# Designs tried in a protein design chat: VHH binders against Ubiquitin fusion degradation protein 3 homolog (ufd-3). Part 21

Target 1, 271 residues: Ubiquitin fusion degradation protein 3 homolog (ufd-3), of Caenorhabditis elegans (g5ees6r586to856)
Amino acid sequence: PLVPVPDFYIIGLAGKGEKAIAKLKELNEKQDAFQLNPDQINGLEELFVLPTSSNYSSEVTQSAFEMSLQWPVEHLTPVLDFLRIALTHHSLNSYFCDRERGQELVGRLIAILVSDPADVALKVLVCRCIANAFSHPVGRNLFASTELSTLAPLVVRQVLNEKTVLQMSAATALANWSLALLQQSEQCEQLGPKEDLLRAILNGIESVDSFGYLGEDAIIRLLQALVTVMWGDASVIRLAKNRNIAQIAARLKDAVSNDSGKNIARDIVEM
Short names: E, the ipSAE of ESMFold2; O, the ipSAE of OpenDDE; V2, 0.75 times the mean of E and O plus 0.25 times the DockQ between their complexes.

## First folded at step 10 (VHH; framework vhh_7sr4_2)

Design r2 (from q1 with V101F; at its last look DockQ between E and O 0.36; V2 from the best seeds 0.00; counts 0 for: pae E 2.4 > 2)
Fold by ESMFold2, look of step 10:
Structure r2 (fold): chain B 271 residues (1-271), chain A 120 residues (1-120)
Amino acid sequence: as target 1 above (271 residues)
Amino acid sequence: EVKLVESGGGLVQPGGSLRLSCAASGFTVSDYEMGWYRQTPGKQRDLVADIYSGGSTKYGDSVKGRFTISRDNTKNTVYLQMNSLKPEDTAVYYCAAGEEFLYGKTFDYWGQGTQVTVSS
């Protein structure tokens, strides 16, 4: 079944990487203080060709990200493209999502979204980095502890963008986030985080008149996030009902034609 | 792992029809630009049809009005309906996927191809 979210999603194509490398090299030539050396660039190249199961780890590649993540935001597209892949590798996920580096990473992602760049690719890749961070336990722990009042609303804003690829990337990040919080609460009782994520989602979408402009798959993913964060939790369900979730679910249901989406919307109403 | 698997190629008489399928795994077809390209020996791959993440389509000049690209998101599959086939349509047909908004929206991954032969 689609609810609760059955497994963490991983998004973005892997493989080739020739164009990402070429763009990185082009932009590297424009850097002053944080220019990468050839060994660092070669370390990043390996990420596009390695399988997820490789458990890749490299100090050179770690240093490449530490330098290139400091580039101007308008030059970060290829860097984020490498990073969303890096976060699918257990050792690199653990490295970048640890207690100290993880807070810096989250801060950089927040700064990019706050800057509201005209280049939609930056927003898409930020959402994909967030989504893919959930592929391993250290990344899940990072985002379960992250400021839900700051980052979550910024991601929700991206779901409402006119570009379906951004809608989907953002909704997938929210679905993974919902699953991580559900799993965390099943392991030990925690009050607050699931309610905070639900509030962020509802604050962002409750005033939308019609979801007809959203891609159907993004709506389904958003519905998955809502059901998953509410799953089996009376206090979260009560909060949702006090925020008129039934009316919001009806508007989402109106925008989907397939049975899967309609069934998930009905699940919300019946909870 | 990203996979694109084409099927539905074969031998068909001039004026006939074929429907090609491209089953995708490892990603969601509606999130990416998907396309069909064809190649004859010794030539570069020619555009047959593109479908963008928003659903709009683009066709090569020689196939306009005869071919239709479509998606079925529930099956994660892209189709190419080929009608009024001509001997000139004989080629290996490749399914392709790429990031619509990255690096000039070029196709980064390709299937193995399926042979279409139009002859008597």
Scores: ipSAE 0.294, ipTM 0.587, lowest interface PAE 2.4, mean pLDDT 87
Fold by OpenDDE, look of step 10:
Structure r2 (fold): chain B 271 residues (1-271), chain A 120 residues (1-120)
Amino acid sequence: as target 1 above (271 residues)
Amino acid sequence: EVKLVESGGGLVQPGGSLRLSCAASGFTVSDYEMGWYRQTPGKQRDLVADIYSGGSTKYGDSVKGRFTISRDNTKNTVYLQMNSLKPEDTAVYYCAAGEEFLYGKTFDYWGQGTQVTVSS
């Protein structure tokens, strides 16, 4: 028997970040109004050097993000890459995901997801930020309370993109989201958010005839998201069944060769 | 510390098979594009196969249908199954890690390489 997502996924915690740092510096030179000073740059660089267990936080680093997040959208690639890492630190997670700043952050992320022309890199990074925000309670609470009718469909849409890296990032975000809601529901009997997330996912994928173009890992993460949000909840399961989850799961299963994925799909059907 | 360690290379006859392994440490392979490259003395390093986050793959034209790249996230290892080997496949094979979509086609990390020799 399959279990839900055992723990929150964290994307990209290790690495030197040399390319990100270089790109950040390059783009910083192009900034007029919100150019970072050397201390701010250093504060950001430390994010790639310090372990997440260090619970890194500084006013300089906070200010660096506050300034750099105001850069033109086309320059946000390194900023979001750093933010992805920042959100894995407890203090920074708390800072950026608190009620007020968190709403601002979500707004910014939504703006990027709906931006035109589409930049796959930026969308990937947004999804990674969302995923990593769930690494701590404050981030979990932020997205648990976020309007799912707006953000969730956007994330689901990214799962269906042709780029597998975006699929994976978005599916990972959904998996973490599902887990957060599952945990929350275990603490309180609020079923609304889980149903809303499930509806968002189903609304996005139910019309897909074949999932063969999705990466296998992305499909597995999507299946994990589905099974997790449904886990142990008769109401949510009933909702899923009424929306033909069995047929959807079958199509997903057909697109995977991995037994793990197939098992998840079977579990969904048997719920 | 990030490290890529290749293994599985050796001498094989034409038509034979080898399986290369690249064990990664210091980072999670699922977060990166993992690639196999090969190089012969005096020539440029060429892409053999890539596996992207999410599981999609890309192959060099000369190895399509014969080579398969795969990844085991639980072992943090990427593999290159090489079938129907030809003398032209003789090279040092390198494992690489990076993400092209973010900062270009350069890889962040490289292994030391493993020699593959196809000869009768």
Scores: ipSAE 0.737, ipTM 0.893, lowest interface PAE 0.7, mean pLDDT 92
ESMFold2 (binder alone), look of step 10: mean pLDDT 81; pTM 0.812

Design r3 (from q1 with T106D; at its last look DockQ between E and O 0.67; V2 from the best seeds 0.00; counts 0 for: pae E 2.3 > 2)
Fold by ESMFold2, look of step 10:
Structure r3 (fold): chain B 271 residues (1-271), chain A 120 residues (1-120)
Amino acid sequence: as target 1 above (271 residues)
Amino acid sequence: EVKLVESGGGLVQPGGSLRLSCAASGFTVSDYEMGWYRQTPGKQRDLVADIYSGGSTKYGDSVKGRFTISRDNTKNTVYLQMNSLKPEDTAVYYCAAGEEVLYGKDFDYWGQGTQVTVSS
């Protein structure tokens, strides 16, 4: 079943990452204050040859990120590409998403999205980092209740971009976010986070008259996020109904042709 | 490890149909660009069809209206439905995968190919 989201999605290709490594080395040569040494570059290269389940971490690789995350924003594409993979490893996820480093990471991601860079790749990789951060508990704790008033709306805006890869990356981040909040409501008494995420999503999409330009899989992922954040929660469901969820779900349903998307949209209306 | 395995090729008469499959492992087909290309001996690979992350599609001019690319996310598989086949469609058909917006537009991974022969 697709709803509630059954497990956290991970966005990544397995492989050597030769293009990412080449771009990192190119941009590294342009750095004066935060230039990586060969050992640091080798540490990053290892991320692309290890499976996501390997739980890789090393102090040299941690230091490589500490330095390269300080590069100018226009040079961050390969750095974020390595970080997206690093966040799938439990130890690196725990390291970068801890209380202090995590707050700095979230602030950096917000700054990138607020700047609305012309380079779509930066926005894609921010959304992929957010999505993959949910793959482990420390990342879930960092993102689930943090910055719902700021970061979540910025991610929702990316769902509406004309580039389907950004739509999908952003919607996947929202689906993981919804699952993390659902799981937290089962063990932690936090007031309002699911309502806040639902409001962020609805505020971003309620004025859209047609979703026909969105890819069907991005729509399905967005529907998954909506159902998951509402799942089994009368107050969230009531908020959604007061925000006219039935009309929004109908517009999303009109934009999909397959039964999976139509069934999820029906589930929203019937909740 | 990323793997792309094509199947479904064979001999078919003009006007017939075939459905090619590309089973993918090591990544999720809906997150990336997937494509079908074909090659005859001594020539470069020609675009047949692309399906992008999110489901949008693009076709080569010679196959538009006759061929349909699709995917089944539950099986992590991409398909090429080929209708109204012509002798000119004879080729080895390759499945490909790659990133859409990162580091250039070339596909990173290719399958081994499956032969399609359209002949009386």
Scores: ipSAE 0.311, ipTM 0.670, lowest interface PAE 2.3, mean pLDDT 87
Fold by OpenDDE, look of step 10:
Structure r3 (fold): chain B 271 residues (1-271), chain A 120 residues (1-120)
Amino acid sequence: as target 1 above (271 residues)
Amino acid sequence: EVKLVESGGGLVQPGGSLRLSCAASGFTVSDYEMGWYRQTPGKQRDLVADIYSGGSTKYGDSVKGRFTISRDNTKNTVYLQMNSLKPEDTAVYYCAAGEEVLYGKDFDYWGQGTQVTVSS
């Protein structure tokens, strides 16, 4: 049998971020309020060159995010792109995902996900931020304790978007979420959050007749999320079975050519 | 440091096949749009195939049905399987990485290119 998600996925940890930096600077020039100064910009740029294992906690960088996150939503693309990187750093993860600031952050992310018209770029980045927040304990705790009832369905909705990059980002977030909850349940024997996440996923995908329009990698990540949240939990497994998880898994399997994906789907059915 | 290294090019007869590889380093290919482009001297660089994060693909009209782009995330490598090659497929093939959804169609990284020559 396949094992659940072996480790938390980290999205986009690479490159110098030249385009993001350029876009940030461009948009910064358009800001009437909350314009970043050169030091703040530099602080953000450093995020692309610093190791993720660094305890990089610069007040300048923190202030840069605090300022730039107040930009108009349509200007947040580069900001969120930097934020997803920031969240992979321990200190910044702790800073942005602590109880108070974390709730604010989640609120902002939710607002973007529910925004209309849909900005695919922003939604992708929101999902990537969520995914990357799980790279450290504080972020894990934030989303494990956060209103799963509101955010989880929104993330699941993004998995079903026509854009595969958004599918993948959202599915990755769910996979990390599942892993975090699995780990937490092993420590505290709390079943509620796992059931809630599973319900959110199933509520979103159970009516889908064919998953053929999803990217194969996205499907695999979704399957990973499902198998992980169910892993070793009889109650959650029963819930899934009562919700016809076998049929859903079969439909997902049919949309995947990759053996890895098929195996995960089979594992789900055999649970 | 980000690097893309193409391989697998060469001389092949019409109707033959080649498989190009693009080994990426310094970033995770699954997080990016990975593309193959080709260029002949004096002409513009043209899209051959793209694979997006999530696994969706796009092909140039002239190569649809003959070429297949794929990605191995474990090897951090993107491939271009070229079947039924034609003389007009002769070009330098470039691997590229970027993300259109965020910042447009321009790619962030390019490989050095590999020559593909289709000739009898």
Scores: ipSAE 0.767, ipTM 0.902, lowest interface PAE 0.6, mean pLDDT 92
ESMFold2 (binder alone), look of step 10: mean pLDDT 81; pTM 0.812

Design r4 (from q1 with S53T; at its last look DockQ between E and O 0.74; V2 from the best seeds 0.57)
Fold by ESMFold2, look of step 10:
Structure r4 (fold): chain B 271 residues (1-271), chain A 120 residues (1-120)
Amino acid sequence: as target 1 above (271 residues)
Amino acid sequence: EVKLVESGGGLVQPGGSLRLSCAASGFTVSDYEMGWYRQTPGKQRDLVADIYTGGSTKYGDSVKGRFTISRDNTKNTVYLQMNSLKPEDTAVYYCAAGEEVLYGKTFDYWGQGTQVTVSS
């Protein structure tokens, strides 16, 4: 079944990465400080040839990110493209999403989304990094248990963008977020974070009159996020009802023709 | 390894229909821009149809209203339903996959192509 979200999504993998590495090398030549050496560039290239979820890590690759994440924001597209892959590897996920480095990473992702760059690729890659960070436990802990008041609303805003790839990337990040919080609450019976994510989603979409411009797959992913965050939790369901979830679900249902999407929307109303 | 495997081409009479399939492996079709392109000898590949992440679609002018691209995420397969076929639709049809907004619109992966021939 599609709900609750059955497993963490990993999005946007592109195989060889020839274009990403070519752009990285081009922009690397423009760096004054933080220029990468050939070994660091080779370390990044390895990420595109390794299997997803392999336990890859290297100090050279770590240092390449530490340098290149300091590049100007307008040069970060290829860096984030490598980072979203790095976060699918358990050791690199654990490295970048730990308590100290993770807070710095989250701050950079927030800064990019707040700047609202004209280059939609940066927003897409931020959402992909967030989504892929949930593929391993340290990333789940970083994103699921912190930054719901700042980062989550910024991601929700991206669901409403006109570009369908950004809609999908953002909605997938929210679906993974919802699953991480659901799993966390089943272990410890923690309350609060699921309500906070639900509030962020509803605050962002409650004023939308029609979702007809959204891609159907993105709507289904958003519906998955909503059901998953409410799954089996009376207090979260009560909050959703107090926030007119039935009206919102009906508007989402009106924008899908697929039976899967209609069924998920109906499930929300009947919860 | 990323792989695109096409099927469904053949010979058909004018006014007929064909359905092309593109089975993908090594990646999830909903994560990529997917497309169908066609080529006659000596010419560049022409857009037939694109389907974007999220499901929105775009069509070449000469096929609009006659062809439909679709995606079945459970089978990881992209389809091209071709109706009201004309002799000028005769070409090799290629399935393609690529990133939508990164590094320019260029498809990184292509199928082997399947021949569609429309003649009496």
Scores: ipSAE 0.361, ipTM 0.660, lowest interface PAE 2.0, mean pLDDT 87
Fold by OpenDDE, look of step 10:
Structure r4 (fold): chain B 271 residues (1-271), chain A 120 residues (1-120)
Amino acid sequence: as target 1 above (271 residues)
Amino acid sequence: EVKLVESGGGLVQPGGSLRLSCAASGFTVSDYEMGWYRQTPGKQRDLVADIYTGGSTKYGDSVKGRFTISRDNTKNTVYLQMNSLKPEDTAVYYCAAGEEVLYGKTFDYWGQGTQVTVSS
């Protein structure tokens, strides 16, 4: 049998983020309020060159995010891209995902996900931020304790978007979420959050007749999320079975050519 | 450091096949849009095939049904299977990495290119 998600996915960096930096600077020039100064910009740029394992915590960088996150929503693309990176750093993860600031952050992310018209880029980045927040304990705790009832369905909705990049980002967030809850349940024997996440996922996908429009990688990641949240939990497994998880898994399997994906789907059915 | 290295190019007869490889380093290919482009001297670089994050693909009109782009995440490599090659497919083929959805159609990284020549 396949194992659940072995480790948290990190949507990492490629290169020095030249495009993100350029876009940030471009948009910064358009800001009437909350314009970043050169030091703040530099603080953000450093995120692309510093190891993710670093305890990088600069007040300048923190202030840069605090300022830039107040930009108009349509200008947040580079900001969220930087935030995605920031959340992989231990200190910054702790800073942005602590109880008070974390709730504020989640609120902002939710607002973006429910925004209309849909900005695919922003939603992708929101999902990536969520995914990367799980890279450290504080972020894990934030989303494990946060209103699963509101955010989880929104993330699941993004998995079903026509854009595969959004599908993948959202599915990755769910996979990390599942893993975090699995680990937490092993420590505290709390079943509620796992059931809630599973319900959110099933509520979103159970009515889908065919998953053929989803990217294969996204499907696999979704399957990983499902199998992980169910892993070793008889109660959660029963819940899934009562919600016809076998049929859903079969439909997902049919949309995947990759053996890895098919195996996960089979594992789900055999649970 | 980010690097893309193409391989697999060469001389082939019309109707033949080639498989190009693009080995990436410095990043995970599954996190990015990966594309193949081709260019002939004096002409613009044209899209041949893209594979997006999540796994969806896009092909240029002239290569649809003949070329297949794929990705092996375990090898961090992108492939372009080229079947039924035509003389018109002769070009330098470039591998590219980026993400259109975030910052537009321009790619962040390019390989050095590999020559494909289709000739009898």
Scores: ipSAE 0.656, ipTM 0.860, lowest interface PAE 0.8, mean pLDDT 92
ESMFold2 (binder alone), look of step 10: mean pLDDT 81; pTM 0.816

Design r5 (from q1 with D108E; at its last look DockQ between E and O 0.65; V2 from the best seeds 0.00; counts 0 for: pae E 2.1 > 2)
Fold by ESMFold2, look of step 10:
Structure r5 (fold): chain B 271 residues (1-271), chain A 120 residues (1-120)
Amino acid sequence: as target 1 above (271 residues)
Amino acid sequence: EVKLVESGGGLVQPGGSLRLSCAASGFTVSDYEMGWYRQTPGKQRDLVADIYSGGSTKYGDSVKGRFTISRDNTKNTVYLQMNSLKPEDTAVYYCAAGEEVLYGKTFEYWGQGTQVTVSS
């Protein structure tokens, strides 16, 4: 079934990457500092053609990200596109999501979302990076244990955007977040984080009168996040009920025609 | 590896119906723009239908009201239901996938096509 989320989602077409590479090279020519050399560009190109199971990592590729992540925000689109793939590789995920580099990465993602750039692509890729960071344990620990009060509300705001690709990317990040928190609470007690994520979601959506403008798949992903964060946890379920989750679920149900979405919304009411 | 495999084409009489299927592997169809395009020999491929991430749709003018694009996310498959078929619908139909908002989006992946023939 779709709930709880059965496995971490990975967002992004793999393979070729010709347009991302071309854009990276174009923007690289505009850099005064932090310009990539040909070996660094080649290292990034390899990410698009290797399967995620290859566990790719290289010092050259690490250095390419360390340089290019310092580019101006308006030039970060291709860099983030490579990064969301890099985070699907266990060794690169562990490298970028460790305590020190992870804090720097999270801070940059927050800064981009706070600036609310007109370029939707930046917001989409931030959400994809967050979602894909959950594919491995170090990334799960980074995002599940830090910045819930700041980053999560910013991601929830993206679910309500008019662009369906951003709705979907953000909702998928929330679904992965919910699964990461569920898994952590099953292995050891970690009171508070699931409630914090639930509150962030409900604060963002409780005042929305109609969800009819959202794509159905984004609604289903959001419902998956809600059920997953509540799964088997009386305290989280009680919080949700006190926040009128049944009425919110009914409004979400009204916006889907799909039986899967209607069934998930019904599951929320019956929890 | 990304793959798109079309099926369901064939010969049908005018007024008939066909359902085309596009089975996708290597990615999740709901994360990307998916589309159906058709091509008559010697002409460019033209839009039949698009379905975007999140589920919204767009149709070519000549097929609007007769064709319906849909997807089944549990089977990772996109469909084209073709009703009230006309001889001018005769073409090779291609499934495509691409990005919506990055790099001047175009479809980067194409299937091999399936022939639809509407005649006597």
Scores: ipSAE 0.333, ipTM 0.670, lowest interface PAE 2.1, mean pLDDT 87
Fold by OpenDDE, look of step 10:
Structure r5 (fold): chain B 271 residues (1-271), chain A 120 residues (1-120)
Amino acid sequence: as target 1 above (271 residues)
Amino acid sequence: EVKLVESGGGLVQPGGSLRLSCAASGFTVSDYEMGWYRQTPGKQRDLVADIYSGGSTKYGDSVKGRFTISRDNTKNTVYLQMNSLKPEDTAVYYCAAGEEVLYGKTFEYWGQGTQVTVSS
């Protein structure tokens, strides 16, 4: 049998982020309020060159995010892209995901996900931020304890978007979420959160007749999320079975050519 | 450091096949848009095929049905299977990486290119 998600996915850096930096600077020039100064911009740029394992914590960088996150929603693309990176750093993860700030962040992310009209770029980045937040304990705790009832369905909804980039980002977030909850349950024997996440996923996908429009990698990540949240938990597995997980898994399997995906789907059915 | 290294180019007869490889380093290919472009001297660089994060693909009109772009995430490599090659497919083929959804169609990273020559 396949193992669940072996480790948290990190949507990492590609080079020096030249496009993101350029876009950030471009949009910064358009800001009437909360314009970043050169030091703040530099603080953000440093995120692309610093190892993710670094305890990089700069007040300047923190202030840069605090300022830029107040930009109009339509200007947040580069900001969220930088935030995605920031959340992979231990200190910044702790800063942005801790207690009140964490709740504020979640609120902002939710607001973007429910926004209309849909900005695919922003939603992709929100999902990537969520995914990367799980790279450290504080972020894990934030999303493990936060309103699964509100955010989880929104993320699941993004998995079903026509854009595979968004599908993948959202599915990755769910996979990390599942892993975090699995680890937490192993420590505290709490079943509620896992059941809630599973319900959210199933509620979103159970009515889908065909998953053929989903990217194969996205489907695989979704399957990973499902198998991970169910892993070793008789109660959660029973819940899934009562919700016809076997049929859903079969439909997902039919949409995947990759053996890895098919195997995960089979594992789900055999649980 | 981000690096893209193309391989697999060469000389082939019309109707033949080649498989190009692009080995990426410094990032995870599954998180980005990976593309193949081709260029002949004096002409613009044209899109041949793209594979997006999540797995969706896009092809230039002239290569649809003949070329297939794929990705091996475990090898962090993108491939271009070229079948039924024609003389007009002769070009330098470039691998590229970027995020179209975020910052537009201009790719951020490029390989050095590999020559493909289709000739009898």
Scores: ipSAE 0.736, ipTM 0.890, lowest interface PAE 0.6, mean pLDDT 92
ESMFold2 (binder alone), look of step 10: mean pLDDT 81; pTM 0.810

